VHH binders against tRNA(Ile)-lysidine synthase (tilS). Designs and how they scored, part 18

Target 1, 344 residues: tRNA(Ile)-lysidine synthase (tilS), of Thermosynechococcus vestitus (q8dih2)
Amino acid sequence: MWGIHHARLHTTLKTQQWLPLGSRILIALSGGQDSVCLTRLLLDLQPHWQWSLVAVHCDHRWRADSTANANFVQQLAQKWHLPCEVVSAPDLPKTEAAARSWRYQVFESVAKALDCTHVVTAHTQSDRAESLLLHLLRGTSPDGLATLLPSRSLGAIQLVRPLLGMTRAQTAAFCQAYGLPIWQDETNHNLEYRRNRLRLELIPYLQQHFNPNVEEALAQTAELLASDRAYFEAEVERLAPTVLREHPPALDRLRLREFPLALQRRLIQCFLRQHLKRGLNFRVIEAVRALMTTGNGSQTASLPGGQHLRVCGRWIELVRPMPPPPAPVPPDPGERSPPPSPLY
Below, E stands for the ipSAE of ESMFold2; O stands for the ipSAE of OpenDDE; V2 stands for 0.75 times the mean of E and O plus 0.25 times the DockQ between their complexes.

## First folded at step 6 (VHH)

Design R8 (from Q2 with L112F; framework vhh_8ghr_2; at its last look DockQ between E and O 0.37; V2 from the best seeds 0.00; counts 0 for: pae O 6.2 > 2, unsure alone 63.3 < 65, grease 27.5 > 24.2)
Fold by OpenDDE, look of step 7:
Structure R8 (fold): chain B 344 residues (1-344), chain A 128 residues (1-128)
Amino acid sequence: as target 1 above (344 residues)
Amino acid sequence: EVQLVESGGGLVQPGGSLRLSCAASGFTFSDSYAIGWVRRAPGKGEELVARIYPSGGSTSYADSVKGRFTISADISKNTAYLQMNSLRVEDTAVYYCARETYVDSYDWGDSFYYFDYWGQGTLVTVSS
C-alpha cells in the first residue's frame, strides 16, 4: 500500500528522472534502517517504474557480527524476492580512502556484471546535515561542506541518493509502520564517537534550543554549496588543460596569476591531487601560490612522498625524489683468484 | 604520529594462555576512539576478534573467542591488552592492534566505523 513517503519519492523521481523507467538498478543494502527503507520503497514502486532491481551488500568485515549482518541482508532479500550479491573484503581496509575505493570498485564491478546503469544509496537529509555540521566543526573548505550530491557519476554508472529529502526519523517511522526488520548496530549508539554525539546529543539540543528544523536548514545549505562546488569543478575542468602540464608535471604560473584567488587555489589543488596521495592542505596550497611570484629556483618544503615544487621559468614543476641509487651489487664472491700454485 | 605497537606473541601449547599488549602513541585513549584486535590466520582473511572503547569500557567479542579472550585498556598507560585463555590451534594467527574511528559513507548510504591505524602485528602460534 502506497503511503505518503511512496508518493513523495515517486514525485521526486518523476520530476528529477534520476531512475528512468525500465532501468536496471543496483541497491546498496547494508541492512540498516535507511537502506531497508529505501529498498522497500523501491520495491513498492517497481511495478509502476518497471525497474529491474538487484541488491548488493558490501561486507567490510569491520565488525565481529559482519557475517551475521550479511546473512540478515540475504534473508531479507530472499524474503522480498530481491536478487542480492554479497561481496566481502579480502582484507580490512586500513583507511577511509581504501574503504571507499574498494566499495566503488565493488559497485562498478557488480553493476557491470549485472548490467546495471544505476546504483542507489540510502543517504538521508539527516546524514547530509550531520556531515555538514561535523565538517564545519572540525574546520573545512567550502567544498568540504558540500556533502552528498543527489546524483553523481561513478565511472559508467550513475550513483543516486533518493532519500536525501527524507529524515532519519521519517525512515525510522516508515520501517516501524510497515514492520520492516532492520539490523541494529549497537555501535551507532556509542557516544564515544563524535558522530554519535552529534546525532544523539548535539542535533537534538539544537532542535530543542535553536531551530527545530535545523536538519533541514543545514541540508539546504549543503545543497546550495553543492551547486557552487559543481560550478567551480566545471570551471576547473575547463581551465585545467590551459595551466596544467602533464609531461613533465607542472603549473603555468603566469596563467595562474590571471585567475581569481578561488580558481588559483582550486587549480593548484587539482594539480596536487593528481600527484599527492596525502597531505594536501591549505598550507601546501598557499606555499605553491607563493611560488607564482618568487624567483627562479625557488621551491616548496618537502611534501608527503618526498616531492616538492620548484620554479623553473614560467613553470612550477613537480620534482620527485630520485630513486635511491641501486644498492651496490655486492661483489660477486665468485672470482676468488685461485691460490697461486706453489712454485715448486 | 599515530603508532600502535603490539607485543606478547609467541609459541604456546593448546590450552595455554597469552597476553598481548598494544602500546598506543600519537593519540590518547581518552579520545573518541575504539581499539580492536584483528587476527589474520594463514590462508584466511582478517577477523575482528575483540573491540574496546577505552573511555567507556564497553567491549565486544567475536563468537569464535567469546568466553576465552578478554580485551582491556589502561588509559594511564595508553595501552590495550588481549588476554587469551584456552588457546586452540585455530587461534594461530598474526594479531594486529588497530584504532577504530567513524567514517561518513558518502557512497554507501550508511555510516560505519573503520580502522584507520594498525600495528605491525604479533605472531601467535598455538601448537602442540
Scores: ipSAE 0.020, ipTM 0.388, lowest interface PAE 6.2, mean pLDDT 87
Fold by ESMFold2, look of step 7:
Structure R8 (fold): chain B 344 residues (1-344), chain A 128 residues (1-128)
Amino acid sequence: as target 1 above (344 residues)
Amino acid sequence: EVQLVESGGGLVQPGGSLRLSCAASGFTFSDSYAIGWVRRAPGKGEELVARIYPSGGSTSYADSVKGRFTISADISKNTAYLQMNSLRVEDTAVYYCARETYVDSYDWGDSFYYFDYWGQGTLVTVSS
């Protein structure tokens, strides 16, 4: 039975075309209320859109109840006649990067094997509000506040978040109204996790005392910042070939001078992201920007990894670590030689 | 310098018991980290068998060991323990003590966690 959330999602998908007619869609199904809600909505809309739907469950084997969770998801998918792939990590992640990249690798690999063009996740309006608050409290750039885009590229596939128009309360009510089984993750109430404290303590306080629609308000702010970010990213992409040189890596400082401050910073940021592994922050961007007006041979301080940037005529060049000058060769008796001069 | 040092492994018969210890240094159990015991059996991947938050005392167990293994911590000794009872041949593995940390992710709107420090492992062999 169609209800208000089916109608709203259907209208949004017609307008935005995030999941075109006939698409082959990979659904990230964790078993939690949001992912179950998403999956049910897409199954109910499937006859109207002619989608091919397949689920993937990422078994985070390092979680203690991961086998029971995977069994729950498989039984649910079987009941719904939804093909479901379960992928388990062979080893526990030892870094944040490893844990994060594994999900992307699973989505790309399964999508390629099953010829899916889209992956959907069940991120909600509440998730977007939570992410904005977490990033704001951490102190991030405006781009960092533009969290959880409704549609973005993930390698060769498109990642779509169809539930950004629904709150967590609405997905809960949907699951309850339709009698949908959901997996109760015991870590959801652990207040040692900052996101859980924000979700269970801060947001309810804001809803009760300040704005009952605070999740929507915060998500709308994230959306406005996302559209600004998209504009600047498109402009940087268009301009980068005229400002950035790949071999050897350099910035055209004369060309940079022609742009407003916002574009100068973003073009420099684009260049630095391509060539620095870490150490990119506002002070580094401003140090590089200062080189636009300095004399030939001016340079930044050493960056992590021993790299720095140096003015060479119209160019600001990336200088990788140079070996120290060789020590003076021990001379024959009565003879000395100086160490080689550094290049700058 | 964060270190985790396991001890207490060895050879036992099926139905026997062992107690593994994990002595921690470079951080204290009053911090908000979890301690996990991870095992790797021959030809298999890593399995998190037990997890404890020493400061709050919460624990969790893999289904494969629930009712047989007990994780505990002594904050004053900065040491975690895994009491393994009713051991079976399939419990044969190298057992690692590992520290769990978590990070909120801006990519996915949820938290990730991973194990950033690991001991070198202690071998448990269950054989007649």
Scores: ipSAE 0.277, ipTM 0.701, lowest interface PAE 3.6, mean pLDDT 84
Fold by ESMFold2-Fast, scan of step 6:
Structure R8 (fold): chain B 344 residues (1-344), chain A 128 residues (1-128)
Amino acid sequence: as target 1 above (344 residues)
Amino acid sequence: EVQLVESGGGLVQPGGSLRLSCAASGFTFSDSYAIGWVRRAPGKGEELVARIYPSGGSTSYADSVKGRFTISADISKNTAYLQMNSLRVEDTAVYYCARETYVDSYDWGDSFYYFDYWGQGTLVTVSS
């Protein structure tokens, strides 16, 4: 039987078009409260949306209870007549990159094998608020605070977060109201983890002493920052052809002067991202911006790769070192490392 | 430089006991790191059998070893221990001491855990 949360999610999905009618959807099912809530909501909505649903459980093996958790998830999926793939990590991750990528590589590979177009994760409004606070405490730009988007690309598929409109308290109440079994993860109470400490100590403190609706307020701030970022990205894409020259690479400094400071910085960043693999920071952007008003021949200090920018009339031109001579034959040419993909 | 050095492995009869030691250098157990014992049996993947946060004292164990293995740490000696009792043939593996850390992924809204430094491994053979 549908309740308020079924109705709200159904309406949001109609408005936002996150999970189109007839889609094949891969559900990330950890067995925890949020993922169980998500799965039940999607199962209940399935007849109205003609979705094909399949679950995937990532058994990371880094937890003492990993096998029992996987068994719980398989039993729940079987009870719900939901196909479920369990993927167990063969080895423990040795690097940050390996740790970040394994789960999402599993999502991509399973989705590809099963022809799923979308993967859904059970991130909530509470998760969004927590991520904003953690990011803010780390010290970041406003763009960096636009975290946990409702939808993003993950390789050839779309990753969607349908529960961003629900708090963790609401997913708990939903599971209780519908009598849903959940797996209690021991690690959720380990205060050695910063996110758990924020969740169990800081957010309750803020709710009690500052704003009982702080999770909603923070999540709304993240949403507004995300929309501002999207606006600036669209404007940069529209304006770049009028400011950026590709051959030879340059910025039109007369045209740059026409734009507000925020667009100047973003257009410069857009140009630099096309030509530098790393080292883009406030200092570099401001050094380039200073060239908008300096005399002919003025230049920046050396940038990564020995490159610099120099004023040539109306243009701020990228001056590159000459290509290195061809490598001797042999050895075979190696693959150049691409710049890291943007995280959001 | 961070180093983890294991000792105490060897051949033991079923039902026997062994105590593994892991001496850490280049960091202190007062820092916020977990220490894990990870084993790899022939033809199998890695299994985290026991983990401790030395600073907080919290421990966890794989179901396969609960009640038989005990992990402990001596902060003053910067050394972690794995006491293995009632050993079975199935416990035959190379045992590694590893340091666990984590990163908060702000764009994904998740925390990811990984083992950034590992010892050389010590072989434990349980045979009948």
Scores: ipSAE 0.596, ipTM 0.865, lowest interface PAE 1.4, mean pLDDT 85
ESMFold2 (binder alone), look of step 7: mean pLDDT 78; pTM 0.775

Design S1 (from P4 with A114R; framework vhh_h_nbbcii10_fgla; at its last look DockQ between E and O 0.85; V2 from the best seeds 0.00; counts 0 for: pae E 4.7 > 2, framework grips)
Fold by ESMFold2-Fast, scan of step 6:
Parts: structure tokens; sequence; C-alpha cells
Structure S1 (fold): chain B 344 residues (1-344), chain A 130 residues (1-130)
């Protein structure tokens, strides 16, 4: 039966077209309250959207009860007449980043195998607020603050986050109101994880002492920053061919001077992302920007991978590490005795 | 941006009366408009139920069987506000009440269809209890 959250999600899907009529959708189902809430909402909306729905459960094997969790998910999916694939990690992930990378690889692989066009994850408004605060506290660019987009490409498929309009409190209330079974993950309360400290300590403090609607306010800020990011990404894509040279890699510093500061930084970042694996930050971008007005031959300090940038006339060119010196020359051969006289 | 803001909810004893208001911004109520306006409610552990709806012209209204004769829907185009007058309230009327607006294609049966509405308010709680 449809509640207010069904109605709101249905309206959002009509206006945004995130999950078109007739789509084949892969649902990331962890068994936690958010993923159970998402799955129930999509199952209830399915008759109006003619979707084909399939669930996938990623078993990270982090906990002794991982098998029980997978069994819980499989039983719930069967009760709901929902096909469900369970994929277990071949190696235990050592970090949250490694686990996330593996999950997205699984989503893409399973979606391809089952001809799914979309994958949905159960990120909420609360997740978005937490991510914004984490990025802000680490010190990041405005682009880094534009966390958890509602829809983005994941290889050849589309990744969608339908629950970004609901808080974690609302998904909990939904599961209770509809009598939905959920799997409780005790690691969500482990204060050794920084995200859990934000969730359990900082966000409640902010709600009590600054703004009871802080999660909504932070999520709205992330949404506005995401819109600004999309605008700048489109503009950079349009302008990059007029500023960036690929062979050999260089930036046109005369062209860069024509653009506002924000575009200068983003075009420099675009160039650096193509050629550096890590270490792009405000300091590096500003070092490159300084080369726009310096004399010929001016260069940056060494960047990750031993590379640097140097002014060569109109161009700020990427200089790769010097090849190793040639092998040392072998020692001189010893003096040779002259051949014997022909008179002998 | 279209916004709907409900007010007027609260605690009332059985047999009492309440008047709910829904202030609209971002669009204007007019007789030439195509927006159907309605009230929906959701009781704890229940689904979203259509309560009452009114056409843009005010010439057509809908009422759920459970509220006919007790509730009256009306609109004030000069104040851009939708109203629900609730009389003879019962314990089963306890719910969060939502104001909704949607493009209506002229089919009366769509007044009940929660999926046909495009804009929803935040809701206002009505508790009928002694």
Amino acid sequence: as target 1 above (344 residues)
Amino acid sequence: QVQLVESGGGLVQPGGSLRLSCAASGFTFSTSGSYALGWFRQAPGQGLEAVAAISSSGGSTYYADSVKGRFTISRDNSKNTLYLQMNSLRAEDTAVYYCAAGTYSGSPELYEARWEYDYWGQGTLVTVSS
C-alpha cells in the first residue's frame, strides 16, 4: 500500500526520469534498513513503472555473521518474489574504500550479465549530510563537497540513488510502519569509524545546539554544489580543446589568462587529472596557475611521479622524469704489448 | 518553485472541529488553471488515503465515503489558500494530513489517485483523542 514516501518518490521519478518506464533495475540489497526501505518502495511502485527488478547482495566477509546476513537477504527476496544474486568477495576488503570499489565493480558486472540498465543504491539525505561534513573537515575543493549525486554513469549503466530525499530516521520509521524485517549491523555503532562519530555524536550535537534541520540544510548545500559542479564540468569540456594540448602534454597559458579564476583552476585540474595518478590539491593547482604570469623556463617543484611543469613560451608543458643515466662505461682495457718484430 | 504549507492541525476531542489551511506559493489559484487540489491523510501503519479534492473551477468536488457530510473542502483564490473544514471528528480521523496539487485531465476518478498529484506539502498532524 502506498504511503507519502511512495507518492513523493513517484513524483520525483516522473519529473527527473531517473528510472524510465520498462527499465531493468538492479537493486543493491544489504539487508539494512535503508536498502530494505528502498526495495519495498520500488516493489510497490513497480506496477506503475513496468520495471524488471533484480536484487544483488555483496557479501564482504568482514563479519562472522556474513553468511547469516546473506541468508536473511535471500529469504526476504524469495518472500517478495524478487530474483536475488549473492556475490562474495574473493579477498576480505581491508578498508571501506576497497569495499566500495569492489561493490561498484560487482554492480557493473552483474548488471551486464542480467542486461540491467540501471543500478540503485540506498543512500539517504543523512548519508549526504555526513559525506559533506567529512569532506569539509578533510579540507577539499567545492567539487569534493558535491557528494552523492542522485544519478550518474557507472560504466555503460546508470547509477541512481532514489532515497536522497529521505533521512535515516524516515527510513527507520518506514520499515517499522510497514512491518519490514531488517538486518541490524552493529558496526554502524562502532565509534572507531569517523563517519559513525559524525552520525552518532556530531550531527546530534549540531541538531541540539545549532539547527534541528541540519541534515536537510547540509544535503541542500550538497545539491546546490552538485548543480554548480555540473555547470562547470560542461563548460570545461567545451573549453578544454582550446586550452589543452595532448602531445606533448601542455596548457596554453595565454588562453588560460582569458578565463575567470574558477575556470582557470578547473582547466588546470582537468589537465593534471589526465597525467597525474594522485596528489591533486589546492596547493598544486595554485603552483601551476602561478606559471601563467612567470618568465620563460619557470617551473613547479616535483609532483607525484617525479613530474613537473615548466613554462616554454606560450605553453606550460608537462616534463616527465629524466631517464636513468646510461650504464657506466666499462673500464679502459689494459695496455697491450706491441707485436714482435718481423726480423725474428 | 511550487510549495504547499499546511497549518491548523492539533489535538481535538471526539466530536470537535478543526480547520486545516494550505498556503500555496509558486503558482496561482485561478478558474482558468488546470490544477486539482486535494487533501490526503496517512494514519499510523496505514496507507495514504484521499480525503477530499476540488477542481480548479471549484465546480467539482470529491469526498471519501468516510468523511462525506462531516468535511468540507473549499478554496480562496484571493488568498491562494486551500481549506478543509473538519466537523464531528472521530478517533479514526487521527492522521497526518497532506495538501496536494496536480494536473488533472478531466477524469473525476483521478481525484482519488495519489500518483496523479505532482506537489505535496510537509503534512500537519491531527490527533482526535480525549
Scores: ipSAE 0.554, ipTM 0.846, lowest interface PAE 2.3, mean pLDDT 85
Fold by ESMFold2, look of step 7:
Formats: structure tokens, sequence, C-alpha cells
Structure S1 (fold): chain B 344 residues (1-344), chain A 130 residues (1-130)
């Protein structure tokens, strides 16, 4: 049955066009309340949007109940006449980050096999608020706070998060009101996990003592930061051909001087990402930026991989290590500082 | 940008009356244009039901069969406000009431078409109980 959340999601999708008419959509269906809510909403909207819908369930093998979870999801999909693919991890993922990376690889692979153009996940407004807090507490750049974008590229497909306008309380109420079966994960209440502590202890405390609408406020902050990031990414893409030289790799420091500080840093970051395998941080970006105003022949210290950057006229050029034989002055192994704080 | 804010809900005994208001901002009511304004409701365990709608000109109205003769939709363009006068209330009228705005196509079926409304209010609860 069509309710207010169908109406609101439908309006958002009309305005934003994240899931265009007739799209072939892969739904990430974990069996939890948010994913069940998302799947039901899309199935109910499907006749008006003419989508082709198929579900994928990623069985991490992380918990002892993972086979029962997959069976639950398959039975639910059968009841709803929804084609469903189950993909099991070849090895147990060692971390949540590894599990997430594997899931996204599965999304790309399954979408390719089934000719889907979009994949949807059930991340909510509550998830966005929690993610912003987690990143803020660890310290990160503004781009790192722009978490859980409503739509972004994932290889050749679009990853869409249609539930960012709903809280976890609303998805729970939706499932209860419509009598939807959900898979209860016992770890959802385990306070040893950081995200669960945020959800069960910190967010309720903030709601009670500071702002009853704190989830919405935090999610809006993440959205504003996301739009800023999108603007700068587009500007860097447009400007990079005028500043970056490909062969040999270099930055045009005279051209770079014409841009505001924020663009200088982002153009340097763009260049370094293309040429460094590791070791990119704020200190390196600032060391390269300092070369904009130094004399010919100035250079950075050695970077990971033995590379450095050196001023050659108008150019800041990437210098690679000297040829293999010989190495009469090896780097001093005792000259190492603590790793710099991450940036970007 | 466009916002609709309902008010006037509350607890009423059967046979009583209430008047709901919906104040609009970012969208100005006028007699010109091709849009509809409507009231919808969602009762516990039920879907979203169209209750009443009115065209931009005010010349066309729609009422669900369950409310005909008891509810009256109206608007005041000078106050940018939509109203629902609810008389002879029954227990089955208990619901969260939402105001909505969307494109008026001229077809009566589309007054009921919740997927054609583009703007929705936060809702106001009406409880009819002794």
Amino acid sequence: as target 1 above (344 residues)
Amino acid sequence: QVQLVESGGGLVQPGGSLRLSCAASGFTFSTSGSYALGWFRQAPGQGLEAVAAISSSGGSTYYADSVKGRFTISRDNSKNTLYLQMNSLRAEDTAVYYCAAGTYSGSPELYEARWEYDYWGQGTLVTVSS
C-alpha cells in the first residue's frame, strides 16, 4: 500500500532523477530493516517508474548465522517475486573495511552480468549523521566529512542511496506498519562496535540534551560539504589540463599562482595522486606548494618511493630515483619522523 | 524551497469538528496556473488516502466518498493558506493529515493520484475518540 514515504521518495526521484524511468536497478538487500524498507518502496514505485529490479545479497561469512540470513533474504525475494542473486565471500574478510570493499566489487560484477545501470543501497539519514560524527571525531578534511553521497559513480554504474531522507526510526516504523519481515542482527546492540555506540549512546544523548533534530542537522551538514566537494572536483577537472603537464610530469607554477589557495592545493593533490603510490598528506602538498615561490633548482625532500619535486623554470617537475647502479649514498635508515596526519 | 505546514489537528470526540490549515511558502496561491492543492491522510495500518483537492482556479473540487458532505476544502489566496473543514467526525477519520501541491491535469483521476503531487507537508494528527 502507498503511504507518505512512497510519496516523498517518488517526489525526490522526480526532482533528482537518480533512478531514471526504465532503469535496470540492482538492490543491495541485506535483510535488515533499512534494506527491506528500501526494497518494498522500490517495488511499490516500480509500476510508475517501469524499473527492472533485481536484488543482490552479499554473504560475508563473517557471522555464524550468515547462511540463515541468506536463506531469509531468498525467501523474502521469492515472496515478492524479485529475482535475487546471493554471492558468498571467497574468504572471511578481516575488517569491516575489507567487507565493504568486497561488497562494492560484487555490486560492479553482478551489475555487469545482469546489465544493470544502477545499484541502490539502504543508507539512511541516520547513517549519514553517524558517518559524519565518526569522521569528525577521527579528524579529517572537509571532503572526508562529505559522507554517503546520494548518487555517485561506482565504475561503470551509478550507486544511489534513496533513503537519505529517512531516519532509522522511520524505516523501522515503515516495516512495522506494513508488517514486513526483517532479519534481526544480534550485533546491532553490541556496544563494542564504535558505530553501535554512536547510534545507541551518543546520538540519543545529543537528541535529548542538545538538538532533537540532530540527525537531520548533521546529515544536512554532510550534504552541504558534498556540494562544495563536487564544485571543487569539477573545477579541478576543468583546470588540470592548463596546469598539469603529462610528459614529463610537472606542474606549471606560474599558472598555479593565478588560482586561490584552495584550488592550488587541490590541483597539487590531483597531480600527486596521479604519480605517488602512497605518502600523500597535507605536509607533502604544502611542501610542493612552497616551490611556487622558490628559486630554480629548489626541491622537496624525498617522498616515499624515492621521488621528489624540483623547480625547473616555470615547472615543478617530478624527479624519479636515479638508475639502479650504484647507490654510493644510501638514505640514512635512522632519519625518520612520525607519520604525518592524514589529509585527503 | 516550497514548504507546506499543517496545523489544527488534535483530539476530538465523535460528531465533533476541526479545521485544518496549511500555510504555504515559496509557492504563491493564485487563481491562474495549472496546479492542484490537496489533503491526504494516512491512518494506522492503512495507505495514503486522498481526502479532498481543489484546483488553482477554485472551480473544481474533489472529495473522497468517505468524506463527502462532511468535509469542505477551501483556500485563501491572500493568506496563502489551504483549509479543510472537518465536520461530523468519526473514529475512522483518525489519521495523520497531510497537505500537498501538484500539477493539475484537468483529469479527476489525477486529483487522487498521490504520485503527481510534488510538495508535501509534515502532517498533523487528528484523533477522533471518546
Scores: ipSAE 0.197, ipTM 0.720, lowest interface PAE 4.7, mean pLDDT 85
Fold by OpenDDE, look of step 7:
Structure S1 (fold): chain B 344 residues (1-344), chain A 130 residues (1-130)
Amino acid sequence: as target 1 above (344 residues)
Amino acid sequence: QVQLVESGGGLVQPGGSLRLSCAASGFTFSTSGSYALGWFRQAPGQGLEAVAAISSSGGSTYYADSVKGRFTISRDNSKNTLYLQMNSLRAEDTAVYYCAAGTYSGSPELYEARWEYDYWGQGTLVTVSS
């Protein structure tokens, strides 16, 4: 049965062309409310778009009921005539960040193996708002507030988040209206997790006392910040070759002085990310900026890995360069929170 | 950015009348354009259904059989607003009503095709009850 959420998603997909006609798409299916909603919407739209759909379920083995969850997903997929791949973690992830990283690796690997060009996840507007608040409360750069892009690259695959225009309440209503079975994760009510506290306590408080549309407002803010981030990333990409030297690694401090402060910081950050695995922070960036106006031979304190920056004429040189860190799996930074329910 | 904003919904008794409005922004109503404007509705537990539609020129209209003779679709180009006059309302007319706009291919059969519309409002609730 075609409803308003089908129509809206169809319109969005038609306009943005995130999931082209005839595409092979991998669906991250956890069995939870949002992923079930997404899966049903895509299946209902499939006759119009002629997609080839396949589901993947990641079993982190964190919970005692993880096997039951996987079975639930398989049964659901079978009922819907949807091919489904279940992948279990060989080792238990120690952190949420590690679990997230593993999931994305699985998505990329499985997509490649099945010749999928796209992977879809069921992140919602609510998730976007929650992520923004978490990052804000811990302290972050503006870029850190630009959470959950509608689309991004995952290696050679395109990752798409089709439900960013829907709230969790809307996905709940959808599942209820269409009688869709969902897996209930009891950990979603555990207040030891910061995300759950936001979801169950803080956001409702904000809705009641400040702004009933706070989720939408925060999600819109995230979208605006994402566009700004994209602009700056493009500028950094454009300008980096003019100020960054690769052999030996160095920054042109004379050229850096010509740029606005925001761009100086981003270019320095870009350079440092290429050479530092850890310890990149505001203090380090400012220490490097200070070298733009200091005398020859001036240097930073020792950085992680025993390297430092030193002024040599017009150049800020990296002393004891390290190999570039592996592409950071977008860290869900610092959530020391116990493993949230697998939001794919 | 194109936006459609519905208004005029509410509670009405059977046999009563209601007028819905849809204020459009981001594009201008024009008789020279190739687009369709439409009203859709979704009742509780039901799918989305076309109610009425009008061409950019105003020369072609569509009405669902269930609303023929009772509902009238119109537009005011000077106000960039679409209207739905609803008379002789029935309990079965209870639904969330949505305004929609999209490119029109020129086929009247496509007025009821939900996938032909590119922009949708948030909807306004109409409740017909004694």
Scores: ipSAE 0.040, ipTM 0.548, lowest interface PAE 2.8, mean pLDDT 89
ESMFold2 (binder alone), look of step 7: mean pLDDT 80; pTM 0.831

Design S17 (from P4 with W115Y E116W; framework vhh_h_nbbcii10_fgla)
Fold by ESMFold2-Fast, scan of step 6:
Structure S17 (fold): chain B 344 residues (1-344), chain A 130 residues (1-130)
Amino acid sequence: as target 1 above (344 residues)
Amino acid sequence: QVQLVESGGGLVQPGGSLRLSCAASGFTFSTSGSYALGWFRQAPGQGLEAVAAISSSGGSTYYADSVKGRFTISRDNSKNTLYLQMNSLRAEDTAVYYCAAGTYSGSPELYEAAYWYDYWGQGTLVTVSS
């Protein structure tokens, strides 16, 4: 039976075109409240959308009861006549980031094996608000604050987050109202530990003392930043060929000077991301931007990877360290005559 | 941005009356396309139930059997507002009431199904108790 959340999700899917009619969809089913809510909503909407639905459960093996959790998920999927793949981690992930990377690799792999076009995860409006706050408190660019997009590419498939319009309180109420069994996940990780503090202490404080709708407000900010990011990414893609030279790698500093500050920074970031594997931050971007108006031969300090940028006429050129020459071959050992036998 | 905002809910005694209003912003009932409009309700532990619907022209209406003769749906395109006049209220009418707008131009009877609607309000609580 449809409730208001079915109706709202159905409308959002029609408007946004996130999960087209007839799609084969892989559902990330942890067994937790949010993933159970997501799965039930999609199963109830399935007749109207002609979707093929398959669940995948990623067993990280972090808890002693992880096998029981996997069994719970398999039994729920069986009860709901939903095909379910269970994938166990071959090695225990050492960090939350490693676990997340592994899950996304599993999603791509399983989707490819089952010809799924989309994978859906149960991130909520509350998750989006929490992520925005965590990124803001750590320090990040505006693009980094555009976290948990409703839809993005994941290799050859689309990753979609249909529950971004629901709070965690709403998914809890949904599961209770529909009598859905859930698995309580109390796993402690560094990231989840900070999220738990934020979720249980900071957000309630903000709701009580500043804004009862703070989760919605933060999620809306993330949404606005996401649209701004998309606009700038499209502009950068359009403008990059007029500013960036591929061989040898360089930025056209005369053309860069024609653009507003925001585009200057993003074009520099685009260039740096193509040539540096890590370490992009405000300071590095500003160091490069300073070269737009300096004299010929000016250069940055060493950047991550030992590279630097140097002004050469109209160009800010990437100077790569030359590979070290091969170590000199040690001299061959010479023959030594044996010492004569000791005399008596 | 399209918004539907309900008002007029509250606590009433059995046999009482309430008038719900649904104000639309970000689009108009007559100029940005033709909209069929409806009221749905969801009682605790129940699914979403169609209460009433009115065609884009206002010439056709639908009412659930449970409310027929007691409730009246109307629209004022000049004020961009949908109304539900609720008379002879019963304890069974206790629910959150949602305003909805759909671009499908079929008869109001087809709008008894929630999947035909494109926009939904936040809801307004109606409690009927002594």
Scores: ipSAE 0.545, ipTM 0.845, lowest interface PAE 2.4, mean pLDDT 84

